# VH-VL binders against q3adg3: the designs that were tried, part 11

Target 1, 154 residues: q3adg3
Amino acid sequence: MFILRLFSPAFGEIEADESQIFSFPEGLPGFSHLKKFLLIRHRDNSPFFFLIAIDEPEIYFILIEPSRLLADYHVELSCEQQGLLHLSEETPVLSLNIVRIPPEAKEMIINLKAPVVFNLQEKIARQIILDADYPVRYPIPLSKVKEKADAGTK

## First folded at step 5 (VH-VL; framework fv_sonavibart)

Design g5
Fold by ESMFold2-Fast, scan of step 5:
Structure g5 (fold): chain C 154 residues (1-154), chain A 126 residues (1-126), chain B 103 residues (1-103)
Amino acid sequence: as target 1 above (154 residues)
Amino acid sequence: QVQLQQSGPGLVKPSQTLSLTCAISGDSVSSYYAAWNWIRQSPSRGLEWLGRTYYRSKWYNDYAESVKSRITINPDTSKNQFSLQLNSVTPEDTAVYYCARDIYESGDWYGAFDIWGQGTMVTVSS
Amino acid sequence: DIQMTQSPSSLSASVGDRVTITCRTSQSISSYLNWYQQKPGKAPKLLIYAASSLQSGVPSRFSGSGSGTDFTLTISSLQPEDFATYYCQQSYTFGQGTKVEIK
């Protein structure tokens, strides 16, 4: 049992289990030098996650679980991509997409072309550019997001 | 509107240090959503990325493997500019040198160079 | 390191023609593909980012498409100002360029 303590300018003092730390062998595009990230779910039933760089905590990403909002969205990985993530049929996997939520906008923007895929067993993750012709800038109303999040709480 | 303006010598002797400067207007060199790059172009090698500098709580530098031992890219916050220094130059370093910006906004990174300087032709000759 | 093969190296076309330029990459996992236009004596200009997104201010006759390892830049109706060299770029690596010349 080990508790990591981290100070994030955006989130304040964070206490997290080391098991929530993921290795990104190539980092993220634009941040290739950042190899370790902390993954935190916003709250138990939330579709939202935060991905915070351990070495540079001012750098963070907001991610969403897209299948909870978009029934027809499916992440299909090539054999090469599965190999890079050490995935087998038995491997627990989490696929999330990076979002931007501007304060002035009534919509969030989801990158559906490039999900971040997490191997929950080996604690490695990569952003994968899908072969499918998904948009990199997909808007969704914030009201729809709230509606879907609230439907699971009762 | 963001613009990049380059300055530096067009002639450098072999074994000396090439020094170029890129002045930024309409953005800050320490802007957290931007990275500042040097790219060169020659007939023999085509377009070749050399390196970048960017600010995220502290300054970072990334350099292409081919020039890593000879290159330094330095930001100057007070003058809102960044520079390239390439030491021990040879005739193979003869090229047009460009500075360029790439930007990133919370998951919207494309690795695209959206703003370029005008270019500086550098000849390495005795 | 990602290897880029751009084809053709040059082509000749007339105003009004549909022009296609192809870029093949050894892999596409770590970054998006972008397209640039360069005219003699000038810096490259961004046309398309993230494979298919048109840069602001660029005419709609330019479009990008492709997935995996094969990408295409298309000019639907070539204009006199479009005679230039075109480059693809992925992960800080550039293609060797395609020169579009007047026929």
Scores: ipSAE 0.125, ipTM 0.694, lowest interface PAE 4.9, mean pLDDT 85

Design g6
Fold by ESMFold2-Fast, scan of step 5:
Structure g6 (fold): chain C 154 residues (1-154), chain A 126 residues (1-126), chain B 103 residues (1-103)
Amino acid sequence: as target 1 above (154 residues)
Amino acid sequence: QVQLQQSGPGLVKPSQTLSLTCAISGDSVSSYDAAWNWIRQSPSRGLEWLGRTYYRSKWYNDYAESVKSRITINPDTSKNQFSLQLNSVTPEDTAVYYCARDIYESGDWYGAFDIWGQGTMVTVSS
Amino acid sequence: DIQMTQSPSSLSASVGDRVTITCRTSQSISSYLNWYQQKPGKAPKLLIYAASSLQSGVPSRFSGSGSGTDFTLTISSLQPEDFATYYCQQSYTFGQGTKVEIK
């Protein structure tokens, strides 16, 4: 097990193993120079994840597992998009969506148009802009998010 | 209402440094929800993004490869403004220069410029 | 370095016409495409961001579509104030512009 240690202004000292490190060949929109990220689940069985840039830990994203909140949300990738992620039928995949929680927020904003898709076997990930007509700004009340998060913990 | 007001010289001599300033009202230059950009427009090259500055625990800058060796974009939090310095100018740097905001929303950068300054025509000639 | 190609470079249209402008990128990347309108002597104005999201205050006759390398801006019923130059933009690179002129 390789132990990565880094300091994040938002999260303090972080210890993670190499299996949590993902390569982003194109980075993320607006952050094309950041190619390696650490993926951390907020807590066991939480729908929330943090994606932290290894080279610049001041840069991080909050991600959510959308199926925990939206039963009818489906990530359908084109053949080209599957190729870019080295996906086959048997490849373990995690799909998460970036969220924003504004200061003093009553709601969370989810980007449903552009999920971040992780190839868990090859440790590569990409933000994929879907062909489907999903909104880039989908608000959901924080009260409903807390309800769904709590229901997932047993 | 967010507004951007530009100031700076309209005529610069070859080999000198071009210096422009963009004053921000209605938003903070250190806002986590924005990045502050310089974009120029000329008949020969069209619209060309030059670079941006933004604050996330510390200041970050991104610059277009074509100008990277000559450009500096600096924020000034006390005056709520940001500036462009372009060194060693040539006649090819003649253009209308705009400052612009791009927005960070839903945890993502669209690279979309929603607020623009009025523009400054800069001529590089002797 | 991404290349953006707009088609056509110019077009003539009448009030009430449906106008379509296309933008093709040289490669498929995970970057949003945005559309702008520019009138002579003015700064560009954002119309559409993230390919299909209408900017606040922009009339609903403007719409965007597309993904991958092919994108379209549509004006469903051209108005007098819509005669302008239109630009697509992706990954901080702008297209060359399409001038929409009165017929």
Scores: ipSAE 0.359, ipTM 0.778, lowest interface PAE 3.4, mean pLDDT 86

Design g7
Fold by ESMFold2-Fast, scan of step 5:
Structure g7 (fold): chain C 154 residues (1-154), chain A 126 residues (1-126), chain B 103 residues (1-103)
Amino acid sequence: as target 1 above (154 residues)
Amino acid sequence: QVQLQQSGPGLVKPSQTLSLTCAISGDSVSRYSAAWNWIRQSPSRGLEWLGRTYYRSKWYNDYAESVKSRITINPDTSKNQFSLQLNSVTPEDTAVYYCARDIYESGDWYGAFDIWGQGTMVTVSS
Amino acid sequence: DIQMTQSPSSLSASVGDRVTITCRTSQSISSYLNWYQQKPGKAPKLLIYAASSLQSGVPSRFSGSGSGTDFTLTISSLQPEDFATYYCQQSYTFGQGTKVEIK
């Protein structure tokens, strides 16, 4: 097992295994020069993940697993989009969405139009702009997020 | 309120270097979530993006293929501004030049130019 | 390079009319489509970003729709101040513009 050790100004010293490292062939929009990211779940059963740029650890994104908050949200990829991610019927995938959480806000803003889709087998990921008419700024009350997190804790 | 103010010459002779500056107020040129762009407009080419500069942990530049060999876009953090230098100009470079900001919201980049400078008409003639 | 086709090149309409402008692009995988208004002698002004999100301060009579390669800007009830040229933009490439002339 390969152990990555990384210092993040936001998170301190981080240790992660090789299964948490993903290649972004085109980076992320606005960050095309960053091709390697570390994906960390906030805690067991949390809907939140952190995506940290390995080469520039000051740059990170907060992601959520939307299926745990929104029952009617479905990520359906075109054949072209599936090809870009090397997806087949048997490929394990994880779909997360980037969120913004302002310091004083009672809600978070989720980009539902452009999920980040992870191929868990080949360790590649891309932000995909869906054909479905989802909003890029979808507010969710933080109280609803806490409700779902508490349910996961038991 | 964020504002962009442009300055530079309106007349440049062929083969010389065009130099324009864009001063930023109400924002920082080194803001992580912003990129600073130069765009020009002419009757023959329409709106044409030339390039951008942006700060993450270091400075990055991206340039349009059509001008890549002649263009330099430089930030100046002490003056909170960024500049355009376009070498070896020809009459084809006659255009209105704009500086513009694009920003990242919700951790995502839309490539949308939300703030623009007033524009500078540049004529390249002898 | 992204190919952009904007139509029509120009149109004339009366105050109160519904105006529709279309933009067809060659790709949409990793880039958003945005719409701008430009009045004579002025810089372009952002109206719509990410196909359908209204920019702060823009009147609600402006709306955007579309996905994939086909996009539309709609002005539900044209006003005198809407005389302008409108541009779509995706991945640092601009459409050729649509000039809206009020009759």
Scores: ipSAE 0.242, ipTM 0.763, lowest interface PAE 4.6, mean pLDDT 86

Design g8
Fold by ESMFold2-Fast, scan of step 5:
Structure g8 (fold): chain C 154 residues (1-154), chain A 126 residues (1-126), chain B 103 residues (1-103)
Amino acid sequence: as target 1 above (154 residues)
Amino acid sequence: QVQLQQSGPGLVKPSQTLSLTCAISGDSVSSYSAAWNWIRQSPSRGLEWLGRTFYRSKWYNDYAESVKSRITINPDTSKNQFSLQLNSVTPEDTAVYYCARDIYESGDWYGAFDIWGQGTMVTVSS
Amino acid sequence: DIQMTQSPSSLSASVGDRVTITCRTSQSISSYLNWYQQKPGKAPKLLIYAASSLQSGVPSRFSGSGSGTDFTLTISSLQPEDFATYYCQQSYTFGQGTKVEIK
């Protein structure tokens, strides 16, 4: 019900529901002091999300829903990692991966090694460095991303 | 190709301020995808990270606890460089000082130093 | 602050040997571990980032593995240019180094 209002240099004035706020107990690598983030889907049915630090809105991350792009990508968490996220068999979970899109690149780079896993019930999230040998730099053509995004709107 | 070139005095007297600069070529000091670091190395302490500066709509600085009260790291966008000032030096600050870039790729900060300056030997003695 | 322990502090090896260096950290989940090579008089050079990703231009005989608190750098067939000191690094903290010397 309550509206969070903040100003982001990248996105301007933002109004968001408090239900979109997630606690990051250890922050993110390089940003351990940032504990609260706002998760926003780019637009309806978009595979893209923005993760914006509430206390420092100039800090933000672009995330993608990997299930829309990579059928064989599986996020398997150790018992310790499940415990840190307060996960049980019934817990609704969202797993997203941070991406980078350089200005002159024809490719988007996905971090498949370290997904950001969201506990949708308790509103806590962590970037988990997986035990599996996934790459931290996985290039994917932007044309493939656009194709999958367009399919999602149909 | 990104390169870092260091300059500054090699000899500093105890209680004075150490000042070093790191000139950047091939990238911008205000690059959104990089942070600019100072790291020193001595036989007694090994490799020791001192601090960093980076730009995200405004400048941010982080400093190691051991030097936090004495250190300032400043970017200079007009000269495309960044500097280190370390106050009240003692012989224990004798070290080789390096500037280094850590990369921010794929939306992640690896904390990995991929480009280093050549190093500056600083001796603190009278 | 994170605690880092490298093992061994030094080792002697011959060209062609398989060399293994280990790094144990107090942090397990939220920070990447990186490996560096340093030759006398030179700045450190990044070899491996994020535990297992080979830096561009680094020979494939270098590999990194591990997760959690235990990490390993392996040189599969040691070459003359590989005699150097190796460092692990996590969360802006460096290990004490492992010197690889000629046997």
Scores: ipSAE 0.349, ipTM 0.775, lowest interface PAE 3.6, mean pLDDT 86

Design g9
Fold by ESMFold2-Fast, scan of step 5:
Structure g9 (fold): chain C 154 residues (1-154), chain A 126 residues (1-126), chain B 103 residues (1-103)
Amino acid sequence: as target 1 above (154 residues)
Amino acid sequence: QVQLQQSGPGLVKPSQTLSLTCAISGDSVSSYSAAWNWIRQSPSRGLEWLGRTYYRTKWYNDYAESVKSRITINPDTSKNQFSLQLNSVTPEDTAVYYCARDIYESGDWYGAFDIWGQGTMVTVSS
Amino acid sequence: DIQMTQSPSSLSASVGDRVTITCRTSQSISSYLNWYQQKPGKAPKLLIYAASSLQSGVPSRFSGSGSGTDFTLTISSLQPEDFATYYCQQSYTFGQGTKVEIK
């Protein structure tokens, strides 16, 4: 069986296969008790993802693929961090950043200091605090986000 | 803009229950952007986190292992406050007790305490 | 589980001096490190969160840096009001504090 069914207050009934489930060995800051999350892309070619806690679906995060918005943003991991994520040169990796979109806001806030790095082969993920001097609260206009999201559609 | 105001007794006898309250202004105790914490400070143990409560469609509580069997942290949405109840106190529970807000804003949960109450000195002695 | 070691335990410095305080963790961190200032008789005040982010209203002479197991709080030019004890904090565990005395 590859189908997971869960109910999210924010997203309703969700059906997903096991390939979308990731283990977080240490959870996320403030949510260390939550070890399994479902990763869903908002729509085809969208820079947005939703990360939903399987055991407590009312807990979710909005993530964005930062490379689509910020050309100079690079996620560089130490050897220790690569080891914790079981990364090798051949491992497919996805790096996303948690965002907040406040009600009635004209901008989105991105945490560039601590991306969530996913090992797509081993299905493990961790939030990694980068050595680089990136801000934890990086504002970006919602109009620019919409423009870049729309440009990703084929 | 956000303020925390503490109230409770300063003297408690060994084996009794310590009860403190923290009143919130400028924010809601059920705000998704916040978690509400109790932290104490003593010369022997330094700053020690005791636990927190927060709302995300239902109420959650996290407690430090050292006090888990004796502690209860309860929110009160009607009064916009939260309380600490610590059972079976001993002289080792003598400390200044603070309530504090945990930051959950700007896309992440930092575990940083940005707003603190004024503190309540609690002495446990016979 | 996580052991926090803060150094030095105390220091004396003159107004205008550059002051550095170090916090070391027993393992590479999977959560943020924060810095606080506490003056006698008062609650701690948040200075730096997520290792390097300056809290709103905090003077720019305060800065944080570091990653992995080693973190530093720097005061670029010590002022009289900076007399205080400074604490690092990670995963709800606090360091033992560094007392900064203005000579």
Scores: ipSAE 0.023, ipTM 0.646, lowest interface PAE 6.3, mean pLDDT 84

Design k1
Fold by ESMFold2-Fast, scan of step 5:
Structure k1 (fold): chain C 154 residues (1-154), chain A 126 residues (1-126), chain B 103 residues (1-103)
Amino acid sequence: as target 1 above (154 residues)
Amino acid sequence: QVQLQQSGPGLVKPSQTLSLTCAISGDSVSSYSAAWNWIRQSPSRGLEWLGRTYYRSKWYNDYAESVKSRITINPDTSKNQFSLQLNSVTPEDTAVYYCARDIYESGDWYGAFDIWGQGTMVTVSS
Amino acid sequence: DIQMTQSPSSLSASVGDRVTITCRTSQRISSYLNWYQQKPGKAPKLLIYAASSLQSGVPSRFSGSGSGTDFTLTISSLQPEDFATYYCQQSYTFGQGTKVEIK
């Protein structure tokens, strides 16, 4: 068990378990040179995750668990895409989508066309462009995100 | 709005260095939302991406394999511009050279060139 | 690294026609496909990004579709100003172009 320590300008000093480290064989679009990322959940039961480049912690992405907001969203991978991620029916998988929060924070824009799919067993991940006709720019009001996050608290 | 303005000599002799500059207005060369590219076009080879420079935590440069040994792309934050140097040119480097911005939007990088310079015809001839 | 093949290499069409241009990539990769229009003597202009997203300011008669290795650019009702060469692009690699002539 190792504790990884990183300093991120956005998040300060981070301590994380090595099990939260994922290999990205082709990096991410625009960042092909970055092959190792740390995945952290914003807080317990939060729909938000941060994906931080280990070699360059200034580079990070905000991801959301779309099933918490969009019941009709399904990630279906081709046989070739499943092969690239070493997926079998027994493989635990996590699918998250990159989000952008524009200035003024009125709404969040989610890329539903290209989820980041994590093989939780082999610790590899890839951004996969889906065959399904999902938009790359799907806006959702931040008020709806907060409403969903607050649901079930009594 | 964002504009790209190119400058540089159009005639270069074989074995010399081609030098072109792209001046940026309406955006910063160190913008996190952009990468700055050089693309050329010739009748024989069509459109060819040559390379890019971009700033995140530090400056990055990516180059096409075909020119990697001869090319340098340099940003200049004080003048808000970026340049292309292509060493040891041959007649095969004759082309129209464009600078172009690649956008980063919606938390993703599309690899799409949304703003282009006007182009510079470069002839490599003795 | 990938090869992009456009079909057809050229076509002639009348004003009002529906024009379809196809782009086939040599392999599936996690990279977006984009479409450009280039008029003689001008720089290319982005029309469609990420296969189907219309660039701001581009007329709605232009649309993109497709996934995997097969992609299509459609002009629903060709106008005289649409005379141009069209290019697909993925992973910083461009197709050879399709010249559209209005007759």
Scores: ipSAE 0.577, ipTM 0.846, lowest interface PAE 1.9, mean pLDDT 87

Design k10
Fold by ESMFold2-Fast, scan of step 5:
Structure k10 (fold): chain C 154 residues (1-154), chain A 126 residues (1-126), chain B 103 residues (1-103)
Amino acid sequence: as target 1 above (154 residues)
Amino acid sequence: QVQLQQSGPGLVKPSQTLSLTCAISGDSVSSYSAAWNWIRQSPSRGLEWLGRTYYRSKWYNDYAESVKSRITINPDTSKNQFSLQLNSVTPEDTAVYYCARDIYESGDWYGAFDIWGQGTMVTVSS
Amino acid sequence: DIQMTQSPSSLSASVGDRVTITCRTSQSISSWLNWYQQKPGKAPKLLIYAASSLQSGVPSRFSGSGSGTDFTLTISSLQPEDFATYYCQQSYTFGQGTKVEIK
């Protein structure tokens, strides 16, 4: 175990342990040169996560846990995709989706077509394009997101 | 409105360097949300991506393997443009050359070319 | 290198027809499939990005579908201005094109 310290323009000084570091063998689309990311949950029981590139901390993504917002959303991976992520029946998995919050927007836009799937045991992750016909731009009211986030605090 | 305007020579001799520029209006060449590409089209090879340049924390370039040893794509922030230099050209480099933007939407990078220049017909002939 | 195969290479159609063209990729990758329209002497124009998202300003008669290795572009009711060559594109690779011409 070790303590990673880095400075992010968006988040300031960050301290994290090795368990929060994930390898992205192919990076992310548009960022293939970035292979290591730090995953931070906004706070305990928050549906929000931040994914910060270790080598370039000014590059980060906002992720959400979709099960907290969308009861009918299911991430089903093909055998090939499970192989790429080294998944077995017993492997602990976290599936998150990248979101956009445009300035002055009333809606958050979630990419439901391409979740980022994390193998919590081997610490590898990939953005996977699902076979299911989910939208790449799914708008959700910020008021609904706030209500779901607040429920975790009470 | 984002527009791309191309300029450069239409005739280049074999072994010389092809040089084209793409001027950007309505967006910044150093925009974090964009990458700037060169794509060519010929009857024999169809549409062929050559490379891109983009700014994040520093400038990055990616090049197609087929041209990697001969190609340079350079941004110019002062003129808000980017250029293509292709060295040691042969008649096989005869094509219509396009500049194009692909956009990144905060991790929703699509590799989609949403804005294109008008194209420049380049003939490599002695 | 991902191979993109479009079918058919060309088709003849009449105004009002439903036109479907397909694009098959040699393997699924972490990138998006996009569709373009190109008219003679012009640059390609983006129609559909990320398999099914309609580009702003593109008529609703154009739609995209598919995932993995099989993708489809559909024109629900062909208009005179739609006679053109259509290209799919994924991960810096373009298909060979499908020419939609007057029957």
Scores: ipSAE 0.016, ipTM 0.600, lowest interface PAE 6.2, mean pLDDT 84

Design k11
Fold by ESMFold2-Fast, scan of step 5:
Structure k11 (fold): chain C 154 residues (1-154), chain A 126 residues (1-126), chain B 103 residues (1-103)
Amino acid sequence: as target 1 above (154 residues)
Amino acid sequence: QVQLQQSGPGLVKPSQTLSLTCAISGDSVSSYSAAWNWIRQSPSRGLEWLGRTYYRSKWYNDYAESVKSRITINPDTSKNQFSLQLNSVTPEDTAVYYCARDIYESGDWYGAFDIWGQGTMVTVSS
Amino acid sequence: DIQMTQSPSSLSASVGDRVTITCRTSQSISSFLNWYQQKPGKAPKLLIYAASSLQSGVPSRFSGSGSGTDFTLTISSLQPEDFATYYCQQSYTFGQGTKVEIK
């Protein structure tokens, strides 16, 4: 066990334990050369996470827990996709979706078609393109996001 | 609206350096939402991606393994263009060369080339 | 490395026909697949991105579907301007192309 220290231009000095490091065997689309990422929850009880590339910390992604906003969103993986993630019935899994917040934005855009699925036991993760007919660009008003996040803490 | 215009020599001798430029209009070469690519096409190899350059707080370059030792892709913010330099060319480098834009926004990279230059036929012969 | 195969390599069709082109990968794809149209002497043109998203300005007769190892481009009612070569692309790798010719 050790404490990882790295400097992110967006987040400054970061300390995290090795259990927060995930291997991405294929990287992420557009970033196939980045195989190791640090997963950090933004704040206690926040629906937001940051996924930071260990080898290039200036590259990071904002992720959200979709269940906090969309009650009927379900991540169903094919048998082959489960194999790629080394999933069994007993494996603890976390599924998050990449979001973007454009400059001057009134909306957050969620990629519902391609969640990032984390095997919490083996510390591997992949962005999986679902068979389900979900949009790659799903806008949610920022006011609704804040309202739902606040309701969750109350 | 957004347009890519290519320029460069059509004939290069073996062992020389191929140099091509791609001028951008309607967008900025340092646009946070774009990556700038070089792709070539030949009858024997088909469409082949060569590499890209993009700005995200600093400049990044990615190159295809097959050309990595010979290729350089450079942005020029003052002229709003980017260039390809391919060293030590051989007849196998004979192809139509295209520049292309790939749209990216944080967390949303499809690797899709939405705007292409007109192409430059490059022949490598003695 | 991943290999992408398009089927068929060529086909002959008539105006009004439904045309289907497939792209198969040698292993599961965990990244987006895109489709392009290319006419002789011209650069490729993006038709479909992220397997099923229609590019702005592209006619609705073009559609994409698929996931994993099997992907399909469909032209529901072929028009004269659709005679061209079509390419799939994923992870900066292109298929070999499918030529759609007049019957």
Scores: ipSAE 0.101, ipTM 0.668, lowest interface PAE 5.1, mean pLDDT 84

Design k12
Fold by ESMFold2-Fast, scan of step 5:
Structure k12 (fold): chain C 154 residues (1-154), chain A 126 residues (1-126), chain B 103 residues (1-103)
Amino acid sequence: as target 1 above (154 residues)
Amino acid sequence: QVQLQQSGPGLVKPSQTLSLTCAISGDSVSSYSAAWNWIRQSPSRGLEWLGRTYYRSKWYNDYAESVKSRITINPDTSKNQFSLQLNSVTPEDTAVYYCARDIYESGDWYGAFDIWGQGTMVTVSS
Amino acid sequence: DIQMTQSPSSLSASVGDRVTITCRTSQSISSYLNWYQQKPGKAPKLLIYYASSLQSGVPSRFSGSGSGTDFTLTISSLQPEDFATYYCQQSYTFGQGTKVEIK
């Protein structure tokens, strides 16, 4: 096991276990040249994650666990999409969605159409465009996000 | 509100360099939310993507394999524009040339061209 | 590297007709397919992205469907302003176009 030390302008010095590193075979849209990302949960029990590009640490994405906010949101992958991610019925999977939080916004914008799906066993991930009719820009009030993010904490 | 305005010569002789410029208004050429593309259209080849430039942590350029050895796309942040240089042109480079924006939002790069310039007809002939 | 085929290459239609245009890819591309409309002398205009997402300002009579290798653009009731050439696009590669002409 090697511990990667990474400097991020947004997060400072980061120590990363190789188990937190995911390969993106096609990168992310707009960042096709970046194939390795570090996934970090914001804090224990937070629905928020940071996805940081290893080769360019100033590039990062904020992701959210949508099941914590939207009970009716379901990620259903086609057989072909499952193949691209090397998924079997027994593979542990994490599905997160990229969010935008504009500087003066009272709302967070979630891309529900294109989740980022992580194969936790093989450490590969892809942004998948779902067949379901979900919006690309789904606004959620930040007040509701904070309420749900702290669910179960005292 | 984003607009792209093209300029450049309409006639170029074979073996010379084609130079076109695309001026951007309503957005920044260094915007994280955009990539700036050159696309041409001819009757023989249809719509053909040539390349793009974009700023993330640094400037990146991507070029189509068919023109990679002859093409340069350069951003100019001071003038809020980007340019195309295509070397050693032949009559096969005769086309309408468009600049276009590729949209991106927090990793949601659609690969879609949502804003286009007016187009510049370029004829390569003596 | 991925080949794209639009069908038909051209069609003749009347106002009010339902028009369908197909784009097929040689390999699966999930839903990373976009559709454009181009009128003579004008630049292409984005109609649909992510195979089925309607671009802001585009009339609801336009719809896209499909995933993997088979994609369809549908115009539910053709209007006079819809006579144009339509293109599919993925991975910066464009289809050859489908011309929708007046009968």
Scores: ipSAE 0.018, ipTM 0.610, lowest interface PAE 6.1, mean pLDDT 84

